# Ledger of designs, part 229: miniprotein binders against q9h3h3

Target 1, 235 residues: q9h3h3
Amino acid sequence: EDGFTAEHLAAEAMAADMDPWLVFDARTTPATELDAWLAKYPPSQVTRYGDPGSPNSEPVGWIAVYGQGYSPNSGDVQGLQAAWEALQTSGRPITPGTLRQLAITHHVLSGKWLMHLAPGFKLDHAWAGIARAVVEGQLQVAKVSPRAKEGGRQVICVYTDDFTDRLGVLEADSAIRAAGIKCLLTYKPDVYTYLGIYRANRWHLCPTLYESRFQLGGSARGSRVLDRANNVELT

## First folded at step 18 (miniprotein)

Design hN59
Fold by OpenDDE base, second read of step 19:
Structure hN59 (fold): chain B 235 residues (1-235), chain A 82 residues (1-82)
Amino acid sequence: as target 1 above (235 residues)
Amino acid sequence: SETIEVTVTEETSPEEVAEEIVKALEEGAEKVRLTAYGREAIERALEAIIIVGKRLGYRITVTIEKRTEDGKTKTIYTISLE
């Protein structure tokens, strides 16, 4: 995938953030309504543009579930971007450590576990498991992309408040695994998204900090988590 | 470095946006920032970038902003294409 294709896909994802979301908010909606909501809006059937016969008549950017402890805080994204532009202009070396420091300085600390699944029962089942874990307070917030194209993969994003908190990142992985998810997970800080750092970027930065692989009979967490920056297993 | 900002609205065509970008670059802008509000504006901005990127080998930065209920703008994303 050329850098342009990766940026285009990222831009489509960004455009989706601006469309209406189908949200289950556990702060305002009883947990007992979750199953009915999941049945009404299975992500494999919710269409990006509200196709005829879909559960949604209007465009949907994301389907999301907010937990009781969810508090939207994006930090100083504008200050982050300004500092990033200044850094690029300075010609100083850009490292993962540089990005981490920028993120800390501007309080842009959110990150997400990502999983890509084909549309269908497995996706809907995975989403239901994640949504339940969010409503039960094991996870803070998650979203899933609607069905955009026939045969196209959908993405589930499970957020953590601080990508620098390794324990929090690992706890989220454990909760995802406990929800029955067995696929490959990758963890990406939001700062990398806000700064337009994609695959094959000119700085040779890996946008994925962690990788989680499911393991049968392994550690109590049921996964192996690799720190990709340091090539070290954390579990 | 002079950054020129181009605001993309739902009424602006990708071609018009592309022309504004090209004009800004011709006027000596080192950077062009596209500001787009709403899905349609973002889509148009992206299309414009594709048009310009095919024509010109310049870095284009796109800033995606959301207007908050209080009327403030919040930057959501920045995309830089070279």
Scores: ipSAE 0.019, ipTM 0.479, lowest interface PAE 4.8, mean pLDDT 83
Fold by ESMFold2-Fast, scan of step 18:
Structure hN59 (fold): chain B 235 residues (1-235), chain A 82 residues (1-82)
Amino acid sequence: as target 1 above (235 residues)
Amino acid sequence: SETIEVTVTEETSPEEVAEEIVKALEEGAEKVRLTAYGREAIERALEAIIIVGKRLGYRITVTIEKRTEDGKTKTIYTISLE
């Protein structure tokens, strides 16, 4: 039913990847320059295709911050795609466990915590907190989408190296909470993105592995995290 | 350990770059790095990577990175054998 929408989302993701990015790279730029960079490029004001009066005159696909120790690794995406085609042709059930095993076999392990916020002060404040956590070394890398011409919510993505490393995923959640973020977070492995599996997919799979909700009060973690695949609260 | 650097443009042949990458990796290069500016160059780089994957039986690892230099955003693909 929603395969049409999934194809549109894949095309948008590809266009954003191919268009220019605004990058603060802590490996080559002093941390003291971050505040000026954040003031120059607040995500609520940076437009996807450029506009008079915005900080950018040219298209921007993503606004990104790379940590000092960041080293990207996408794995064997081509092998993953070939194995996925074989799986679809086989007629075997397509399940979360099967996708997890394909991802492990082909070393496509990265994933991300997602938060969706309306354009405005709250988005810009949240992004500034995340960007500082990346530059200070509590997180490895993060991106935020620019403002679409149609409006709508923008997304902040906070990446981890290995979605099967539960401790690493939970450490990233804790760092996000320590940065002052209080909204709902969801965690999605990049394998789902590479295979074109979004919320409304032909296999009726939920691409969200974890969900994090802020807890008011004295929790040391600052949040309650649910393992969506096993329907179990993590502590 | 040797890293081979390749610049990809909108006029670059994906097949020729793929041949260069496969040869370098089979001859013991640790990494091959493709740098592309703009949409058409990125498309040619991605096409070359697909050809490399097929020729090497999908035993490659690819990293993707964006950087801004002199007012232009470049995309860097680093390819290595597993």
Scores: ipSAE 0.209, ipTM 0.635, lowest interface PAE 4.1, mean pLDDT 85

Design hN6
Fold by ESMFold2-Fast, scan of step 18:
Structure hN6 (fold): chain B 235 residues (1-235), chain A 82 residues (1-82)
Amino acid sequence: as target 1 above (235 residues)
Amino acid sequence: SETIEVTVTEETSPEEVAEEIVKALEEGAEKVRLTAYGREAIERALEAIIIVAKRLGYRITVTIEERTEDGKTKRIYTISLE
């Protein structure tokens, strides 16, 4: 057991997805109720497995906000996984282009901007900003991890519908920056998550497609965005 | 501003250090500081940085500080995303 494994990370992600979620659904709940909901469930205090001293007594996998126009579409994940097993047993190279083609074929197109923050006021403030942007329609959907028993940083995920749509990915980045977020952002397609491809993967693939750094001056978008796969600065 | 401290020794795996660097940076650390004492440790730290930059494709800035202690070189690499 040296280092980190993709199997370990995939198991943790699966457990969180299967456990109950705390959801503010703007499709059925008035926007006026958001501030009270955010005060009731600050992510720095919501515990992963429940605690008498926290807002939750039972396990929580994710805390999420759904926008008014949110329409879930995970694509054909089962077909994707079957094709992935076939690819691994074939003699074909496993490359970013091949994975992109599998994702397109199986309609597994969603992706997400990730930010990692320590538990505390800054995390709760960042989440509140993102949640308001979702409810106001500048972003589609977002979620944040609850506090782990061991502590450590928590992650905010801001989703886009199509990782192959560069303009849509960049527009989400701009909306995140407009919400007051100044930390490092990285963008990852969900296809890599479904296949268990994390940083320490066997195929030496970089699962991060884009990286966004806050830039006070020069950029009209408020950030510098790098295309990680091609090492090209986009802004 | 979060800095993650890593000590590299003559027995440290460069591949494991490289994974630790990229994990820390992707999870929002502003800097990762590698401290290496002695030639073998310094070479392993540099190999980890090369893995991060060339094999894994990260664009990083590396600041190098060096001093001599008890006849050996001590080197500190501070790594951040460009």
Scores: ipSAE 0.000, ipTM 0.154, lowest interface PAE 19.9, mean pLDDT 80

Design hN60
Fold by ESMFold2-Fast, scan of step 18:
Structure hN60 (fold): chain B 235 residues (1-235), chain A 82 residues (1-82)
Amino acid sequence: as target 1 above (235 residues)
Amino acid sequence: SETIEVTVTEETSPEEVAEEIVKALEEGAEKVRLTAYGREAIERALEAIIIVSKRLGYRITVTIEKRTEDGKTKTIYTISLE
């Protein structure tokens, strides 16, 4: 039962990866073109499978902005997957520490802050703020999902290059808050995504490592960050 | 460092691309970059990567990048030895 849901989610993720993306690449495109690009492709209007009445007639898997210093490095995903299969066969305990060690061994270190917003003005405004922060160099790379046919929330993903670097993860949170984002943020290492580990997995692992809540009149950072894996408050 | 560029199409042989990747990396190329447009080309690029890693046993790192050029989205796979 859980396997069926995981397979369906993995298939959707592969389809989005294989479909075209709408990309603003600050490494090759002048920053002055960003506002026009954002106006042309608001995420609330871009449709997942294309619609003659939307900005896109063909499928779009993701809408992405790459920063000027962006250099993708996914690590050894194939080796990670092989080691994961071996671990499952070994009968050894599967814990957050075990996954962290596999990720480090195979250099699969990237992760992302996630925010879920309903289609509309607030989503488009939030994405514009994030995109500007990426192009201006406060964040490295981000993407947002297009609008699904059945509606529902869309997701903005803001990536960091090393989930084990707490300072880098917290710096990204600060930049997101500085962009005007006030909703709940959760941080997930890409190792969980590559292994197909979602909420309600059979190992009872929490794929969320950090949680950020906006705190008006609270911390000097404007947010409270909790380390979910160790149940420790970081700010 | 040298990057070798390979365009993968719906007619490209995955086995030939795999051989080209291996040759380039063994001759000291830092990276091999596969560019694919459309689903069939992407499938052939992925098959070549699987041949290099699983069938030929090389330990490689692969990064995936999407870029838009002339209104078309291309998928770029950058391959290096770990």
Scores: ipSAE 0.106, ipTM 0.579, lowest interface PAE 5.1, mean pLDDT 84
Fold by OpenDDE base, second read of step 19:
Structure hN60 (fold): chain B 235 residues (1-235), chain A 82 residues (1-82)
Amino acid sequence: as target 1 above (235 residues)
Amino acid sequence: SETIEVTVTEETSPEEVAEEIVKALEEGAEKVRLTAYGREAIERALEAIIIVSKRLGYRITVTIEKRTEDGKTKTIYTISLE
C-alpha cells in the first residue's frame, strides 16, 4: 500500500473526526433508550455524507457510545508532537520503547481495539453488542465508522485508557469477546496515530501492539492475545 | 521559528491554499498553520497539503488541531507527508 494511500486514509479519518458524531452518552441518556437508538442508527445504514434515504440527513464522522466512566482526556498531544519532531531531528534510533516513553511522558496513553467488518447485519449486530457492553460499564467508549459511498469495510474502535496497562487491554478484549465478537482484533495505541505511524513506516515500527484471535474452548477469555512487539502470547 | 497562518475557507480552492502554503515556505516559514473551519474547509486543506507535498518533494508534517469550547487548541492528528 503506497504511503500516499495511508496518508489519504489518515486524512479521511481526520475529516471524519471533524464531522458531526452520532453519540449515545450513557452519562446523560438512560440505558433503556439504547435499543431504540441502535435501531434508529444502524451503522450499516448511516452514511458518511447523509445520502438520501439514510437515517442521517447530515454528514456523520462517527457513531459513538460513551460509558458512564468515560472522561475524554488525550494528554499533552502537542508536547508529544514537539518531542517527536525533536527526536526525528536528533537522528537517534526510534524504537517501540521510545514511543512508549514519549507516550508516558506526555500522558498520551489511550489505545483501541480495532475490528474491520463488511457493512450489514454482522456489523450492526457486533456494534449493538459493543454498545451494550459500553452502557453496562464493561467498556469505556467505542465508535464505529459510517458506511462509505464506495462501500468497503467499516471499523469498530473500542478504547482503553492505557495501552501500557496490559491487564486493561486484556480485559477489554475479554469484554469484546463476551459481547459475541469473534473476528480478528488488533490493538493500536493512539500515540501511533498522533505521530503518523502507519504500516510500512520508515522506522519499521509495527503500529499494532496486540493481536487477538478468537479461540473456541481454550482459554477462559475465549481468545489468544499476541504481543506483536515481543512475539509472545499473553493468554 | 516563524509560524505562518493560512486560513482555509469554503470558498478557497485546494490549489489556492497550496499556493499560499508554498509561498509561506518560500518566504522562510518553518511552520505553516492551516486554520480550517468546517468539513469542507478541512478537506480542502488536506488536499492542498497533498498538492504541496507532491510539488515540493520534501517531508511535510501536518498537525491538525481542534479548537475546544474553552478556546484551547487540541492537536487531533499529525500527518507526515513524504
Scores: ipSAE 0.062, ipTM 0.544, lowest interface PAE 3.0, mean pLDDT 84

Design hN61
Fold by ESMFold2-Fast, scan of step 18:
Structure hN61 (fold): chain B 235 residues (1-235), chain A 82 residues (1-82)
Amino acid sequence: as target 1 above (235 residues)
Amino acid sequence: SETIEVTVTEETSPEEVAEEIVKALEEGAEKVRLTAYGREAIERALEAIIIVEKRLGYRITVTIEKRTEDGKTKTIYTISLE
């Protein structure tokens, strides 16, 4: 549909970042207040542009929970953007390896596990589990999108500091699973987000580095993680 | 648990179906199920699957099921990540 072009997705992401966020900040707010905050702002009911009948009358871009040790570090995004423009002009190949090197050079290392869920009880329950894991220190930071006007799926993003740190990425997956999450998870470095590279991009790049599936019905039970860049099963 | 259902017809663009499959899988669907009636629809579904594998740059699992309803065979392709 119309919303699935790279330009449209980038414009929507910028608008969400510019609008106010609802934040539970565990650095300044006691953990005992989390349950009341989650009850006040269930993601399935918080509307993107506000509605007098919802928890919010004004626009909300994201609903977020910051852990006690959370320290935002986006790296040198300005330098990354300048280097990206130079790369596009240079005629040099645009590949996953080239983008990885740009990210390392400019210290733009954060990434995120993504899960997409329909509005409803399962979304709210999943978000509550993730939020508790953040406040309890098993995860560092997470956010969830508000309910879109069109009623599509909402996204929960669970961040890690360094997408090149495989152990850290896998530890976050384990913590998400321990919170009761059983849906498919995909992991994307923030460098792709900052550069506006999504699934349907002109360079035909797959921005997903890892995927995680929960297996219940087999002889093994637990998380199965695939390194998509190297086509190697890690668990 | 989430499965996305897509019907492929003789008028369906393989490129558009491939984009829908990639989008669904990247956005967390466990499976995408393509249902096709007749040779032209089957051919378009297969072309879409080939485009998907090239677009994703990694392996997918495709399960094929044939069913007969009222003397007409339909083919169901279920696509998931390996």
Scores: ipSAE 0.000, ipTM 0.105, lowest interface PAE 23.5, mean pLDDT 80

Design hN62
Fold by ESMFold2-Fast, scan of step 18:
Structure hN62 (fold): chain B 235 residues (1-235), chain A 82 residues (1-82)
Amino acid sequence: as target 1 above (235 residues)
Amino acid sequence: SETIEVTVTEETSPEEVAEEIVKALEEGAEKVRLTAYGREAIERALEAIIIVARRLGYRITVTIEKRTEDGKTKTIYTISLE
């Protein structure tokens, strides 16, 4: 069902990447300036294409916070896309394992925890918590989408360097929960985003590797994390 | 010089920037760096790069970098001869 939607999502993602981002860069900006920056650019009020009545008069693709240790490494995305075309024309089965191998071969290892929230106080509060965790060093980097002209939910993306590093992925989940986030989280490797793996894709792949649900009490940790690709509970 | 810097804006002519890039490379510049802020500037920079590629028989290397300055991102294209 989402075949055409996946194509539209890929186009929208490319447009957002091309438009300017608003960035709090902890590598060059004192942490004491974060609260003022968050107050100036609440994601529920920053508009995607600019509006005189909003904090921005020009288009904004993403609102981002970079941690002090942030070192971007997107890998060889061009090589990944060429290998993907070859894989599709080869007739070989397309599985989570073959996509994982392509990602490793081309060093496209980053991934992200995703949360979708309606515009408003809860979104702005969640983003502020995430941004503080990034600046304090508990998370590496995060971004949040601006408000679309037509409305709809906004997404917060919290990145990890290596989706194959299970401990790193789980540590990021713990830090998100410690920031007060209680909504459903899903983890998506950037390789799936680059290759257009979204809901209801042709290959019937789950578009996310991990799912985190907030859990009150119990004998386990505060969140329950499921490996969706292998149908195994990690916590 | 080692590197020539060019700023591309929403008002920049792709043809004029392409001419500047070709001239710089022909005069021995190692690299030409285009800085673009925003979608319209990026589209004009990319159009200029296509014109340059066509004029030089596609024997150029282009690297792309996003850089943050004063809390906003800008896109930098670095062009060199193969």
Scores: ipSAE 0.014, ipTM 0.470, lowest interface PAE 6.4, mean pLDDT 83

Design hN63
Fold by ESMFold2-Fast, scan of step 18:
Structure hN63 (fold): chain B 235 residues (1-235), chain A 82 residues (1-82)
Amino acid sequence: as target 1 above (235 residues)
Amino acid sequence: SETIEVTVTEETSPEEVAEEIVKALEEGAEKVRLTAYGREAIERALEAIIIVAYRLGYRITVTIEKRTEDGKTKTIYTISLE
């Protein structure tokens, strides 16, 4: 059943990518328009497949905010996929280290901090904080899932351009915390997403590289960040 | 560094788009950008990309971007060799 779950999640992700997105693009839209856009499209009310009672009548795959300096850079995904196929048929171990090497070789470096929140005021408030940080330049790009037909938690994804750059990953965590976010965050490199590495993968890999927990008091950063692969605290 | 722009609609032939992609890349275009509005147009753009990569055997990189302009959401596929 773990294989079924992973395949189902991959299919849902592909469908969301193909459906229309609601995008605030700070490269072409004045920052002064953000608050009105956020009020028009609160993620707790935007429905995945459309509904007369929601802001959208048509399907929405993602709600996204692009920063002023945002430039899409997926790297060589085709080369990555070919190398992944070769790795799976070889006797070489599949570990976080070998996946990191594949990602570097093929320039597939982006990654994201993930947070999962129930539909409601807290989700909408968190998303508004993240969106403002993106438009103001403290974060590069972010997206949030719409409300699913079945309900359940929604996900906010906050992207960084290089998962091998620890300082950049930690700076994004700090910006998320500065925006008022206090929930658990996990960091996933996009290479894991492209290769279908989810919670119940056949290689028994942890699907995330970092975990961030809010600390009431203590660190000036406001959080404790753990390197999941090496079991080392970074803060 | 030439970029060729192609609009894909729900009535566009995937085979014709695939031929246009290949021609542009073979003639030295750095990028071919497909713009699609709506699910049917996206499916046709994706089918054209599959024809180029799978049936015609070209090694391509595809970058996907979503953008909302004038109240319309569009999907942009940017295609290059390698």
Scores: ipSAE 0.000, ipTM 0.189, lowest interface PAE 18.9, mean pLDDT 81
Fold by OpenDDE base, second read of step 19:
Formats: sequence, C-alpha cells, structure tokens
Structure hN63 (fold): chain B 235 residues (1-235), chain A 82 residues (1-82)
Amino acid sequence: as target 1 above (235 residues)
Amino acid sequence: SETIEVTVTEETSPEEVAEEIVKALEEGAEKVRLTAYGREAIERALEAIIIVAYRLGYRITVTIEKRTEDGKTKTIYTISLE
C-alpha cells in the first residue's frame, strides 16, 4: 500500500474526527434506549456525508458509544510530539521500546482493537454487540466509521485505556469475542497514530502490537492473541 | 522557531492556502499553523497541506490540534508526508 494511501486514510480519519459524531453516552442515556438508538443509526446505513435517504442528514465522522466509566484522557500529546521530533533529530535508534517509553512518559497510553468489516448486516450486528458490551461495562468506549460513498470497509475501534497493560488488552479481546465477533482483530496504540507511524514506515516499526484470531473450541478466551513485536503467542 | 499562522476560511481555496503555506516556508518559517473553523475550512486546510506536500517534495509533518472549550489545544493527529 503506497505511502500516499496511508496518508490519505489518515487525512480522512482526521476529517472524520472533526465532523459531528453520533454518540450514545451511557453516562447520560439509559441503557434501555440503546436498542432504539442502534435501530435508528445502523452503521451500514449512516453515511459519511449525510446522503439523501440516510438516517443522518448531516455529515457524520464517527458513530460512538461511551461506557459509564469512560473518561476522555489523551495525555500530553503535544509533549509526545515534541519529544518525537527531538528524537528524530538526534539520530538515535528508534525502537518499539522507544515508542513505549515515550508513550509512558507523556501518558499517551490509549490503544484500540480494530476490525474491518464490509457494510451490511454483519457489520451492524457486530456493532450492536460491541455497543451492548460498552453499555454493560465490559468495554469502555467504541466507535465505528460511517458508510463511505465508495462502499469500502468500515472499521470498528474498541479502545483500552493502556496498551502497556497486557491484561487489559486481553480482557478487551475476550469481551469482543464474547460479543460474538469472530473476525481478525489488530491492536494499535494511539501513540503510533499520533506520531504518524503507519505501515512501511522508515523505522520498520510495526504499528500493530497484537493480533487476535478467533479459535473454535480452544482457550476460555475463544481467541489466540499474538504479540507481533516479539512474535509470541500470549494465550 | 517562528510559527506563522494562516487562517483558513470557507471562502479560501485550498490552492490559495497552499500558496500561503509555501510562502511562509520559503520565508523561513519552521512551522506553519493553520487555523480552520468549521468543517469546510478544515477540509480545505487538509487539501492545502496535501498540495503543499506534493509541491515541495519535503518531509512535512502535519499536526492536527483541536482547541478545547477551555482554550487548550489537543493534538488529534500527526501525519508525516514524505
């Protein structure tokens, strides 16, 4: 995938973050209203630009669900970026360990499980499962991209508070699997997004720390989680 | 490091914004800050940055910041265009 494609996707993601979000906030909205909200705004029907006949008349960047324990804290992203610029200028080797340390130092610890699904029933069903898990407190926050004009895959992002907390990352995977999701999951720290580290970066850093594959009849978690950095199975 | 501010409005074309950015960089600005209010202005700003990246052939680091109600800036994204 051409570096341009990654940059374009990043720009689109950024533009989406700036557009209005359709949010179900479990802190302020009764859980009993979730089903009606999901029926009103199925991700496969919500359009990025508010196309005629869509549930949304205005552009939507993301559809999101906030859990009761959700607290938006992004840490010191500005300090992180400044330190990253200084590190690049220093010519020092950049490793996954370096990025981890930068993230810890600046408290930029959020990460997300990602799943890509084609628009349709499977996407809407997966999203409904995730949304329930968030409202029930098994997950903290999740978002899904709206339908694009080109009909490309939509992404569901399920966040964890700390990508360095291996147990928390694995618990989120388990909750996603318990919600009935069987597709491939990849886990990406937000620090990699904030620093513009994409696939095929010049430092050869893998932006995906973990990969989860569904497993039938296996471990109690129903998945195999691979640590990509160390090439070690964690489950 | 001199930061030059460029305001992007709904009436400003991406090409015009790109020209202002290029001019600022040519004048020795180390950083150019684009301020865009509203979706349309933001889209134009992003398009302008892409235009600049392609024209200059330089490594451009784009930092997108959201101003919070408390006047704090939060970085949302950093894009490095090479």
Scores: ipSAE 0.021, ipTM 0.390, lowest interface PAE 5.8, mean pLDDT 83

Design hN64
Fold by ESMFold2-Fast, scan of step 18:
Structure hN64 (fold): chain B 235 residues (1-235), chain A 82 residues (1-82)
Amino acid sequence: as target 1 above (235 residues)
Amino acid sequence: SETIEVTVTEETSPEEVAEEIVKALEEGAEKVRLTAYGREAIERALEAIIIVAERLGYRITVTIEKRTEDGKTKTIYTISLE
């Protein structure tokens, strides 16, 4: 959003993380229950703050699916934030390389492929495809935002455990494409989210590391992946 | 090669037109041609094209032609992969 500050976007993200989540956890729930759960909680109908006409009467921050092998590791986020404050006061240049080193030092390595879709059948269909890929073991974990009061696009986040592992990032892209997803994808390391790096940030950093575009009939993996900083095609 | 013809009206869903464009191109159509008459139809055709290019991430070329037929000026958008 061009009309909102990075602080406003960070506050909204924090509130969503703190509110209750609707979770399908494949570690403890049979895969046969997924279709009924998806039908009960389509993301185009689940409302952010609850509504008598929606599937939820209470607030929902995120709708998530955990894979059978999912093992959460957020790293040392508090140490990361302390080091970030020190970096800002040091006068050192703030670059993608400096942020990468902070992330590695504090083991904040997760990242995510992002897709933004309007509320409706296409969003619900895309989410169902992603959720199935997670439960079947092709992806590790994913979440989707509920419908906002003012409307607008919703986001599906598909996580990988290490943004510095390029092969793993590309494998996730391939699995997303195999699930039938054709929209633009961008990849963002969680360190950027924790530090409030969004579009139009004051350090003029690109808020994402990679872009994936669906390639009709040409690519061996069904997509073109671009390293945004170096303008180099990886596939 | 084949060209798929789509008429866009003031009642046409841009999301459904975007899906139709993508499906035609994926099934091997060389071109998809959108024909629109009037401001609301033109806005819906343009929104569909934006969905294909920006939201769905396809690399497309679009050419624009105006054609007058029976006293009515229609706008024609021809979409291809390139």
Scores: ipSAE 0.000, ipTM 0.072, lowest interface PAE 26.6, mean pLDDT 80

Design hN65
Fold by ESMFold2-Fast, scan of step 18:
Structure hN65 (fold): chain B 235 residues (1-235), chain A 82 residues (1-82)
Amino acid sequence: as target 1 above (235 residues)
Amino acid sequence: SETIEVTVTEETSPEEVAEEIVKALEEGAEKVRLTAYGREAIERALEALIIVAKRLGYRITVTIEKRTEDGKTKTIYTISLE
């Protein structure tokens, strides 16, 4: 994300979404097949554009696991985009609150916890833990980026259905921690992604709502979750 | 109102796909669904959409969606006149 413009980030995201995905769909595939699928497609080895030496010869945009109860609902993205264009033309202030209202009005409510890891054993182990949690019903859906370049970090995205449902967002964080994940997590609503709003944007909006840090020491395992906008700890 | 299905492969000409889209829309189809599997097919589909919009001058609305089939996602472009 460092060194890239909003245009470049939007183009890369669109290309990944357009290219084929490798999917383990627990709605139609027995859970017993997951371990073999994970061994066949470790994200550190799956290449973005295909390579004779990798598990894929063809481009792969994302590697995903769908939970048994997963029902995709992206809402009215077309209506959201039209309303966003009208908002920009209207002169009305563009704030987190106005974007939240647009997202609610158009039912574009999904969001995601993100973790960035270097290609290798730790990435593959983290992804396997997340994938098992999805198939076992503790999480709804997740995806991981393929390896795009040498030295570049890959991203695991763990989705929740409603970014305005704080309790649901926190429950997902707990499930990620229970899966053995200890790295930094950040939570971003998909409305920002659909509108092409990234870290460096003209409205100075922060697309990150929450930050989760693993708690070390003591008898308890868990995390500290921070509301980034209000600088308030949510336990 | 009718939806016409068009499949794009790595060997399909973008000009041929553009012609199929235009013909379907001019013959009264409400929507055209363009299905592409893999990078080369997606590139052919996008080139066809550029031909329809820019070289042939049509004003079209395109909705992009992904569906999972046999453990792989396919990209579907749904095209209508503005």
Scores: ipSAE 0.000, ipTM 0.185, lowest interface PAE 19.0, mean pLDDT 80

